VH-VL binders against RNA-free ribonuclease P. Designs and how they scored, part 27

Target 1, 238 residues: RNA-free ribonuclease P, of Hyperthermus butylicus (a2bn08)
Amino acid sequence: MAEARLQRLLRVYVLDTSALTDTRLRSLLGSGSLDEAVRRFAELIASVRIAYGVEVYMPPTVYEEARRFLLSNGVTVQSFEALAAWITIKPPTRHEIRIPASIVRDYVEEVRARLARGLRVAEEHVRRAFEAGGLYAAETASREARREKLGAIIRGLRERYREATRHGMLDSVEDLDAVLLALEVRGVLVSNDEGVRRFAEALGVISIDPPKFISVLQGLLRHSKTGGVAREEAHSTS
Key: E = the ipSAE of ESMFold2; O = the ipSAE of OpenDDE; V2 = 0.75 times the mean of E and O plus 0.25 times the DockQ between their complexes.

## First folded at step 10 (VH-VL; framework fv_traxivitug)

Design n2 (from m4 with heavy chain E102K, light chain D52K; at its last look DockQ between E and O 0.02; V2 from the best seeds 0.00; counts 0 for: pae E 18.8 > 2, placed apart)
Fold by ESMFold2, look of step 10:
Structure n2 (fold): chain C 238 residues (1-238), chain A 120 residues (1-120), chain B 107 residues (1-107)
Amino acid sequence: as target 1 above (238 residues)
Amino acid sequence: QVQLVESGGTLVQPGGSLRLSCAASGFTFSSYWMTWVRQAPGKGLEWVANINQDGSEKYYVDSVRGRFTISRDNAKNSLFLQMNSLRPEDTAVYFCARGLPKYDYYFDYWGQGTLVTVSS
Amino acid sequence: QSVLTQPPSVSVAPGKTARITCGGNKIGSYSVHWYQQKPGQAPILVVYDDEKRPSGIPERFSGSNSGNTATLTISRVEAGDEADYYCQVWDSSSDHVFGGGTKVTVL
């Protein structure tokens, strides 16, 4: 069982949306544009599929999200379709997947704690806005000064609220689908999202970030070229 | 009638700790923002820290953040400043000052100050 | 508003008018407060909200604030007005900001 899992570790990968939107991919693929980076990514995936049978999966929900993002950011339909041709689009079979109850319970407790902290942040900022409004009479402060003060309080609320409730948590169904598919196919999850990776790892799903994924695939091709040359030479001597 | 009396200032070595106190009388202490302002010898005034009525909001000048802690005890009408990791630059007279109800935009009453000297 | 600029000193004859300036970018959009400090003493609030006086402060003390300059005006200056004077604002990014202080000398 350990040997079978190690074999799939090298050959089966599941992408979440962050795997395609990570800004480091352009530099790692030596590309001047996102469209060029997508084409080179497609070539990389195709090459490892051919040489080693490496499979790359994506849920339909992630596919749709990634497509909208990439096309909206200057990737041509041709480049995106070239990438998609080498990725297996498969929904997780959600009704058959088992998750330990303790992991679900821990997630619910985390959500409750974050919501409570968010409410506290909101209450604090309502009080600050009320206090600020009492000090700025029209004859003392300009409308510009009052607008700046209110804006600062609202920005502080938004920042503190995001930190208290959303940072570092799995909070989308698309990313959940990627985790569930990785569990189902016993593949490695490719993600740069801390909340997604933490949730996946709690389920025993191995995860790597997109730069590491690119490095692994490029390393496989360097080995394949060396091994392919040796195999080719042995074969051609007959 | 409003009185603020600071205490606790003394000579301390660099890296040492010191706690300042301010005893308030003649007003409803729990209704006011309170603040610490310091003045290095021969220099101007510098705001250090403030605290709201119930102690739920505390603000600090950048140079003391993480080293100083402002606090209050409304039952004892007392304001405090815990100063850790003291530096020679912290040498100053420290004043306790009263803000306004709900806000601390200006300081209408000041204590006499207490001298803190940080030197080898 | 990170810096408030005051002249280091002002000299004025008894009975004349002293004007102490406090410069800052758009300082007219802030409420400016002024403190008097005599040697070895605590500061005393003499003007708040640009132009208002606390109880017990003589009418000789007045203030104004517009554009980039706030001004404390002391009319009919007396020897007892000799002191350091500080302007102050509250700013959401810099918190409480004091000017560098102006020593008023009565000659």
Scores: ipSAE 0.000, ipTM 0.380, lowest interface PAE 18.8, mean pLDDT 84
Fold by OpenDDE, look of step 10:
Structure n2 (fold): chain C 238 residues (1-238), chain A 120 residues (1-120), chain B 107 residues (1-107)
Amino acid sequence: as target 1 above (238 residues)
Amino acid sequence: QVQLVESGGTLVQPGGSLRLSCAASGFTFSSYWMTWVRQAPGKGLEWVANINQDGSEKYYVDSVRGRFTISRDNAKNSLFLQMNSLRPEDTAVYFCARGLPKYDYYFDYWGQGTLVTVSS
Amino acid sequence: QSVLTQPPSVSVAPGKTARITCGGNKIGSYSVHWYQQKPGQAPILVVYDDEKRPSGIPERFSGSNSGNTATLTISRVEAGDEADYYCQVWDSSSDHVFGGGTKVTVL
């Protein structure tokens, strides 16, 4: 049973959005464009599915997000559909999945801390803007200059605020669904988001980044080709 | 390996001026916030100033505001602190410290410091 | 303005556990960072974001932060742990703030 479970873990994968949007995928798949990368990815998944019975899952929420992103970034509908054909779209059974209270507690604590940091960032930017004369510039600066200055302040605030509150944590329902699905199907989560992976780990879900995932799949195919040559040589000597 | 080396610390008279330098190596200098922290003899650490990646943001402790100017030259991997109107209470070892790529909540690398003495 | 208070000194026997406190109003709402400084040397980051350890820092160093007190814990104290330790936070009103420092003496 343990061996069977281990074998299943190596054959069942759940993808989050980052698994399809990772910038390293192009180089790993030897593609010059995202569209080509997606097509090659589809072929890879198809090959391992056929050869080894590898299963790749994605929750509907991730699917929609990935679809929007890929199509908006130059991936053709044909290429996307080619990929989607080999991915099983399955929602996690949310009402049946149990999460330990300790995990929830820890998550709440993290959220609290991040919210506090976000507030501090906001306050700091207000203070700094005030000290820099942001409020006084209205008297002497052109409208355009004021707008530019304000824009810069707001952009800085947004960037730091996001970094303080969202970076490195589970912050989307799509990502949550991916983790939950991985838990449910007892699969390996594929993600390049550290926050998502940490959350998955806390739940006992194994995670790998997209490059590792690609490497694993390519490795499987390499081993199958060598085994076939050995069998052909054995039959020719008999 | 990340290295920060401060220089320029010397004896100066009250009201004098001094420019400190910090030479950075072993990392992409332009990607990080940089900071000056000082330590008076036998005293604790005090934050003095920090600067963002491109120098568009500069912040100072109140006691040095208007007197000190932090700057950087990313092409030379160098951080500077121009100190004017120096006071005896500015006597300290001045440390160069590396902040973070996106923000400067803490300092992960420090130089050995350079001693500034303000005395008549 | 955030004021951080540390005890001026902590004495500990080798092999025992040292605890260094950093007090502040609602410090538990902040991320606390800790630095080790030996005489004549540069400070070294030993704990950041309350409980995280930089690469190369021994597991003996740990941090916690709740309520009005953050704590740096050094387990299995060694002679080489004798140093000054400083807590630090970033505050929106005062920017970077350091505690007064704690001298840890290994007996």
Scores: ipSAE 0.021, ipTM 0.500, lowest interface PAE 6.4, mean pLDDT 88
ESMFold2 (binder alone), look of step 10: mean pLDDT 93; pTM 0.947

Design n3 (from m4 with heavy chain L100Y; at its last look DockQ between E and O 0.70; V2 from the best seeds 0.00; counts 0 for: pae E 6.4 > 2)
Fold by OpenDDE, look of step 10:
Structure n3 (fold): chain C 238 residues (1-238), chain A 120 residues (1-120), chain B 107 residues (1-107)
Amino acid sequence: as target 1 above (238 residues)
Amino acid sequence: QVQLVESGGTLVQPGGSLRLSCAASGFTFSSYWMTWVRQAPGKGLEWVANINQDGSEKYYVDSVRGRFTISRDNAKNSLFLQMNSLRPEDTAVYFCARGYPEYDYYFDYWGQGTLVTVSS
Amino acid sequence: QSVLTQPPSVSVAPGKTARITCGGNKIGSYSVHWYQQKPGQAPILVVYDDEDRPSGIPERFSGSNSGNTATLTISRVEAGDEADYYCQVWDSSSDHVFGGGTKVTVL
C-alpha cells in the first residue's frame, strides 16, 4: 500500500496557473517563444502519459485563467488546445474536502496580520501625500509638478500595498482549487507561488516548482530510452 | 521633556529569563508606538520588537519570535520586554525608543539603553 | 527582504562635506531615516522622511533619496560630527530595517 501510494505520487500532478506562466519554462523547453514552449510542453506531457501513465490535472478555474493569460500573451489557440488535450480538467469536490480547523486559524491570523500591515502602508502614503500636496507644494511647484508627485506616491502605494497584503499568500480561489484538487487526487502540486506551496504543505500536499516538474518528466523519458537499448542488446547476444 | 529610561539588564545564563522595563515620561505614552532595538557589542543596530498604542499589534524580529514578548502598561507609562530561553547571541544593549505619533516609521527619542549579558 | 548597505567608514577633513550612502533595492520608494550615534550614547534622529530635520539638528545635515541610493550629507563637518551613522526604513515584510552603519572620522 505504501509503495503503491509512492508510485501514485510520482504519476499524478496538479497544475496551478503559475505552472504555465513561469518564465523559466521557455529556456527549459528550448523554445524562443511562449507559443513554442506551450507546444513543447504539450508534447512532453503526451509522451509521459503514453509511456508511463502520468496524469496531469487542472481545476476549471485554473484552466480559464491560464487560457486567458496564454492567449493574451501570443499563444495560439491551436497550441493551447494541444496542451489542453493532455490535461484532465477536474473540479475539486469542495463539499467533501475537510480542512483542519488549525489551518483555518493560522490562515485567519495571517490575513489579520496582512491587513494590519496594509493599513500601515496606506498611512505612510497618506502622510507623504499630505506633505507633498500641502504647504510644501503650494509655495513653488506648478500644478503639473504636484500631479506628477502625487502620481508617484499613488503608484508607490499600490505596489507596496499589494506586497504587504497579497504577496506570498494564498489569495485566489484558483490557487485554492489547485491545492484542494491535489489533496483529493493525492497528487503533486506544481506551483512557483510560495504562498500556495506553504498552504499545500500545511495540508500535507507535496509541491514542486515548474522547473523541477519539467526535469522530472524529461528524466522519465531518458530512463525509458536507456532501458530499451539494454533489452535490445540482451536479445542480440542470445 | 521626553524621557525614556531602561532597566533590568543584567548577567544571565543561557536558557535563563529576564524582564526589561522602560519608564516613559514627558509625553502622552498611550498615543505612541513603542519599540525595542538592540546593539551587540561593537555591532550595529537591530530592531527587536514593536507594539502599537493599545497592545493589539505586536511584531518581532524572526530570531526572537516565540522567546520574547513585548508588552506595555499605559497606566504606568511603561514598556516591557520579557525575554525567555536567552542565548549568547542575545547579548546586547537594549534601547527603548519612541515612534512618531500614532505610527512607528522612525524613532525620534531613545533611552540610554540597558546591557543584557548572556554567558555561562 | 530589504537589505540596506552602507560603507563601513568615511573620512573627511574639517570644514569639508561628508556623504554617507545607504543602498537598497528601490530604496527611493521608501522613507529613509538617519541616526547619529556617538560612543557610549543613545542614537539620535538627525534626518527623517528622506530630507526633513528634527528641531535642534543643524542645517548642515541634509538627506536625499532616489533610485537605489539614499544619502546623508554633512556639510562644513566639525569634530563633533565624528560618530556612527545608521540609515533605517520600515518595510511591510521585514518591519524596521537598519543599515550596517558608517563610521565617520574627522581628520
Scores: ipSAE 0.031, ipTM 0.616, lowest interface PAE 3.3, mean pLDDT 89
Fold by ESMFold2, look of step 10:
Structure n3 (fold): chain C 238 residues (1-238), chain A 120 residues (1-120), chain B 107 residues (1-107)
Amino acid sequence: as target 1 above (238 residues)
Amino acid sequence: QVQLVESGGTLVQPGGSLRLSCAASGFTFSSYWMTWVRQAPGKGLEWVANINQDGSEKYYVDSVRGRFTISRDNAKNSLFLQMNSLRPEDTAVYFCARGYPEYDYYFDYWGQGTLVTVSS
Amino acid sequence: QSVLTQPPSVSVAPGKTARITCGGNKIGSYSVHWYQQKPGQAPILVVYDDEDRPSGIPERFSGSNSGNTATLTISRVEAGDEADYYCQVWDSSSDHVFGGGTKVTVL
């Protein structure tokens, strides 16, 4: 009875791009190559779909991003299409989705705070560059030394600016689409992005990271003992 | 000739309130970010709060957010820290510090501090 | 940068060089500032922006910052240099962060 209840607990999942680009994918699926890992992922999803009716969704924008990533990293078109066959590609129905105004207000406040902190990072680095320029004028330095100092300041600015403004924040329409789709289909969002997960959880959407997602699916199959991998292989060779 | 003089530190009970003041002189006060930094007895320095030139931006360390309020009166060259719901861990010397005009990345002038003791 | 790590103490003989480190992940991308504090006194800024000295601070005080370590160097240490020394950065999420402090003992 506990097995039957567990197997019906979570049946709908929505993937963002990070669920397919996570660098741990090969290890989690016991594979020597990314192409093999994608094939095993496809088999896993197919098996839980057949055994338990587990559904996996993805917005079109996420699908295209994941496709480009995987094909550019050695995954064959055939392996990717085998995976995609088990994923439902659906855009969120944005005109029908309701979001509490307080959540939108909180998001706007977060953006404002981050923009203000980003400006302060920029001001710090302008000051650093000005003072470095004065030092080099007083101490004759090679063109290479001046270039390296400027480059270090610019790299610092970029890293600190990203930390201040974008790290841990929902900052793209693609990420928003994944959250909205998860809300719409009442599914669990699969993401390793802190900002995406935080926004989803504010809306009452349950989220898990990709390693946990794979672990959950593998656990379901261990309890199932139905042999679904053989059917998945036949489907992949259609 | 820059001077910063804190006042208002005293013994208060946990849960109590206290207002600290910092009187500034020798510079154009309204042109500078101002800051409170505290130091518990025998411990290191901890930033508490800062405020920009016109008071439109105020920032706080997480441990005091919602309990402390920084403010300034540019007509009187004064900086303030309103401390509510005081806890024993707020016991410290509180320093008033000045940043440079554009932002307070570092603190070039400090007052001598005022001691706040929160104890039953 | 939520934590800046300093050694608790450094002992140095008069006339020798003291080096006080401030460790932080990618601290080389921050501007690091250093303060001297003597017992019962307010802190004094001795180095700002990694390597610059305020007017009135002797050239014996110098700083560097790269990678994961910033360093305050005091050459030709005098008895009057005995104090606590703090590093500090501004961080966008935590605002101002101080190191735990290093007590420099001249012996």
Scores: ipSAE 0.038, ipTM 0.585, lowest interface PAE 6.4, mean pLDDT 86
ESMFold2 (binder alone), look of step 10: mean pLDDT 91; pTM 0.935

Design n4 (from m4 with light chain Y30W; at its last look DockQ between E and O 0.75; V2 from the best seeds 0.00; counts 0 for: pae E 7.8 > 2)
Fold by ESMFold2, look of step 10:
Structure n4 (fold): chain C 238 residues (1-238), chain A 120 residues (1-120), chain B 107 residues (1-107)
Amino acid sequence: as target 1 above (238 residues)
Amino acid sequence: QVQLVESGGTLVQPGGSLRLSCAASGFTFSSYWMTWVRQAPGKGLEWVANINQDGSEKYYVDSVRGRFTISRDNAKNSLFLQMNSLRPEDTAVYFCARGLPEYDYYFDYWGQGTLVTVSS
Amino acid sequence: QSVLTQPPSVSVAPGKTARITCGGNKIGSWSVHWYQQKPGQAPILVVYDDEDRPSGIPERFSGSNSGNTATLTISRVEAGDEADYYCQVWDSSSDHVFGGGTKVTVL
């Protein structure tokens, strides 16, 4: 039973959007453009599906997010459709999936903590703006200097607020759907997002980053070219 | 006038428990965020935990989460740190520090600290 | 994870100026606070909100914060300024973060 679960984990993967958009994938697929990378990714997925039955899933919400991103960044419809042909688009069965109450409780507590810290960031930057008003009074500073100082404070606020509330957190329906689908199909989640991976791993879902995913698939094809996997499969079915 | 006096630091065995206290005077204790900061011998300062005015918000450094509990008793002007499952790395002087009303971005008053030693 | 980097030590002659740096990624978007600690004593707040001094701190203590570096400046250094100095920020991922400390030695 442990063997059967391990073999399924080798052959079932669920992608989040980062699996298609990670900037390192272009280099790993030997591509000069994103469109070329998408085509080579499609070829890789097709090859491992044909050779080993590797299944690649994606929720519809992730599919639409990835489509919008790729088409707006120079990927042709033809290249995207070639990729999509080899990916199973399946919504998670949200009403039937069970999650331990402790995981939900921990998530709620994390959201509360992040909102509280975001408020503290805002309060700090209000104080910084008040102090700057005393140092940049109109009598001693140009209008341009005052505007530049205010702009710097606002940029700092936005950056620190985003870090406090959103960075490293599962905060989108699309990412949640990828995790739920991976849980449902008992597949490996492919993501470069630390918050998404942490949430998945708390639920017992194994996750890998997109470069490792590519490396695993390329490794499987090396065995196919040498005939090693076919010989193993024939022997193990005896 | 503001005074913070820590107590309860002693030698304990690894895996043991210890409760630190901080007695506050000279200010309206219930109006302030309060904080524990520690300093290992010969090392720098490390934030440990903080607590808001009514104890509804409590935050911990990752290395102590689940082992340490911060609490306060506003009727007794006292701050506490319950330390369980102590490790040698918890050996430090523990300081009680006062934040500010409504936020705790910095610490304007500190106690003298109490030494906790965790060793066999 | 947030890290504040301070030099381990700074030496300065009496009457001269000591500058203690605190490095952090985009630290200029945070308010930086500074503490003085003498051996066997509790820390004392000497600068807060980058450049403000608590009551009782001499004007020769000053601070600045821009880009990736905050600096505590002690002008006309006296023997009594010999101490360890720590910078500190509040950070959303790590809560309160202290630098590693800088030992100021007055020759």
Scores: ipSAE 0.013, ipTM 0.545, lowest interface PAE 7.8, mean pLDDT 86
Fold by OpenDDE, look of step 10:
Structure n4 (fold): chain C 238 residues (1-238), chain A 120 residues (1-120), chain B 107 residues (1-107)
Amino acid sequence: as target 1 above (238 residues)
Amino acid sequence: QVQLVESGGTLVQPGGSLRLSCAASGFTFSSYWMTWVRQAPGKGLEWVANINQDGSEKYYVDSVRGRFTISRDNAKNSLFLQMNSLRPEDTAVYFCARGLPEYDYYFDYWGQGTLVTVSS
Amino acid sequence: QSVLTQPPSVSVAPGKTARITCGGNKIGSWSVHWYQQKPGQAPILVVYDDEDRPSGIPERFSGSNSGNTATLTISRVEAGDEADYYCQVWDSSSDHVFGGGTKVTVL
C-alpha cells in the first residue's frame, strides 16, 4: 500500500495558474514564444501520459484563469486546446474535504498580521503625503506638478500595500482549489507561488515548482528510451 | 522633558532569563508606540521589538521571536522586555526608544541603554 | 529583506561638507531617518522623513532621498560632528531596518 501510494504520488500532478505562466517555461522547453512553449508542453504531457500513465489535473477555476491569461498573451486557441486535451479538468469536492482547525487558525493569524501591515503602509503614505503636499505644494507648485506628485505617492502606496498584504500568501480561490484538488487526488501540486506551496505543505501536500515538474517529465521520457535500447540488444544476442 | 531610563541589564548565563525595564517620564506614555533596539559591542543598531499604545500589537525581530516578550504598564509609565533562553549573540546594550503616536516609523527619543551580557 | 548599505567611513576636513549615503532598493519609496551616535551615548535623531529636522538640530544637517539612495549632508563640519551615523526605514516585510552605520571622522 505504501509503495502503491508512492507510485501514485509520482504519477499524479495538479497545476495551478503559475504552472502555466512561469516565465522560465520558455527556456526549459526550448521555445522562442509562449505559444510554442504551450505546444511543446502539450506534447510533453501527452508523451508521459501515453508512456507512463501520468495524470495531470486542473480545477475549472484555474483552467479559466489560465485560459484568459494565455490567450491574452499571444497563445493561439489551437495551442491552448492542444494542451487542454491532455489535462483533466476536475473540481475539488469542497464539501467533503476537511481542513484541520489548526491550519485555519494559523491562516487567520497570518491574515490579521497582513492586514495590520497593510494599514501601516497606508498610514505611512498618508503621513508622507500630508507633509509633502501640505503647505509646500500650495505656494509654488503648478497644478500639474501637484498631480504628478500625488500620482507617484498613490502608485507607491499601491505597490507597497500589495506587497504587504498579498505577496507570499494564499490569496485566491483558484489557488485554494488547486491545493484542495491535490489533496483530494493525492497528487503533487505544481506551483511557483511560495504562499500556495506553504499552505499545501501545512496540509501534507507535496509541491514542486514548474521547472522541477518539467525536469521530472523529461527525465521519465529519457529513461524509457534507454530501456528500449537495452531490450533490443538483448533480443539480438539471443 | 522627555526621559527614558533603562534598567535590569546584567551578566547572565546562556539559557538564562532576564527582564529589562524602561521608565518613561515627561510625556503621555500611553499615547506612543514604544520600541527596544539593541547594539552588540562594536556593532550597529538592531531593532528588537515594538509595542503599540495598549499592547494589542507586538512585533519582533525573527531572531528573538518565541524567546522575548515585550510588554508595557501604562499606569506605571513602564516598558518591559522579558528575555528567555538567552544566547551569547543576545549580548548588547539595549535601548528603550519612543516612537510616534500613530506608529513608530522613527524614534525621536532614546534612553542611555542597559548592558546585557550573556556568557558562560 | 530590505538591506540598507552605508559606507563604513567618511573623512572630512573642518568647515567642509560631509555626505553620507544610504543605499537600498527603491529606498526613495520610503521615508528615511538618520541618527547620530557618539561613543558611549544614545543615538540622537538628526533627520526624519527624508529631510525634516527635529527641534534643536542645526541647519547644517540636511537630508535627501530619491531613487535608490538617501543622503545625509552635513555642511560646515565641526569637530563635534565626529560620530557614527545610521540610516533607518520601516519596511512592511522587514519592519525596522538600520543601515550598517558610517563613521564620520573630522580631520
Scores: ipSAE 0.050, ipTM 0.610, lowest interface PAE 3.4, mean pLDDT 89
ESMFold2 (binder alone), look of step 10: mean pLDDT 93; pTM 0.947

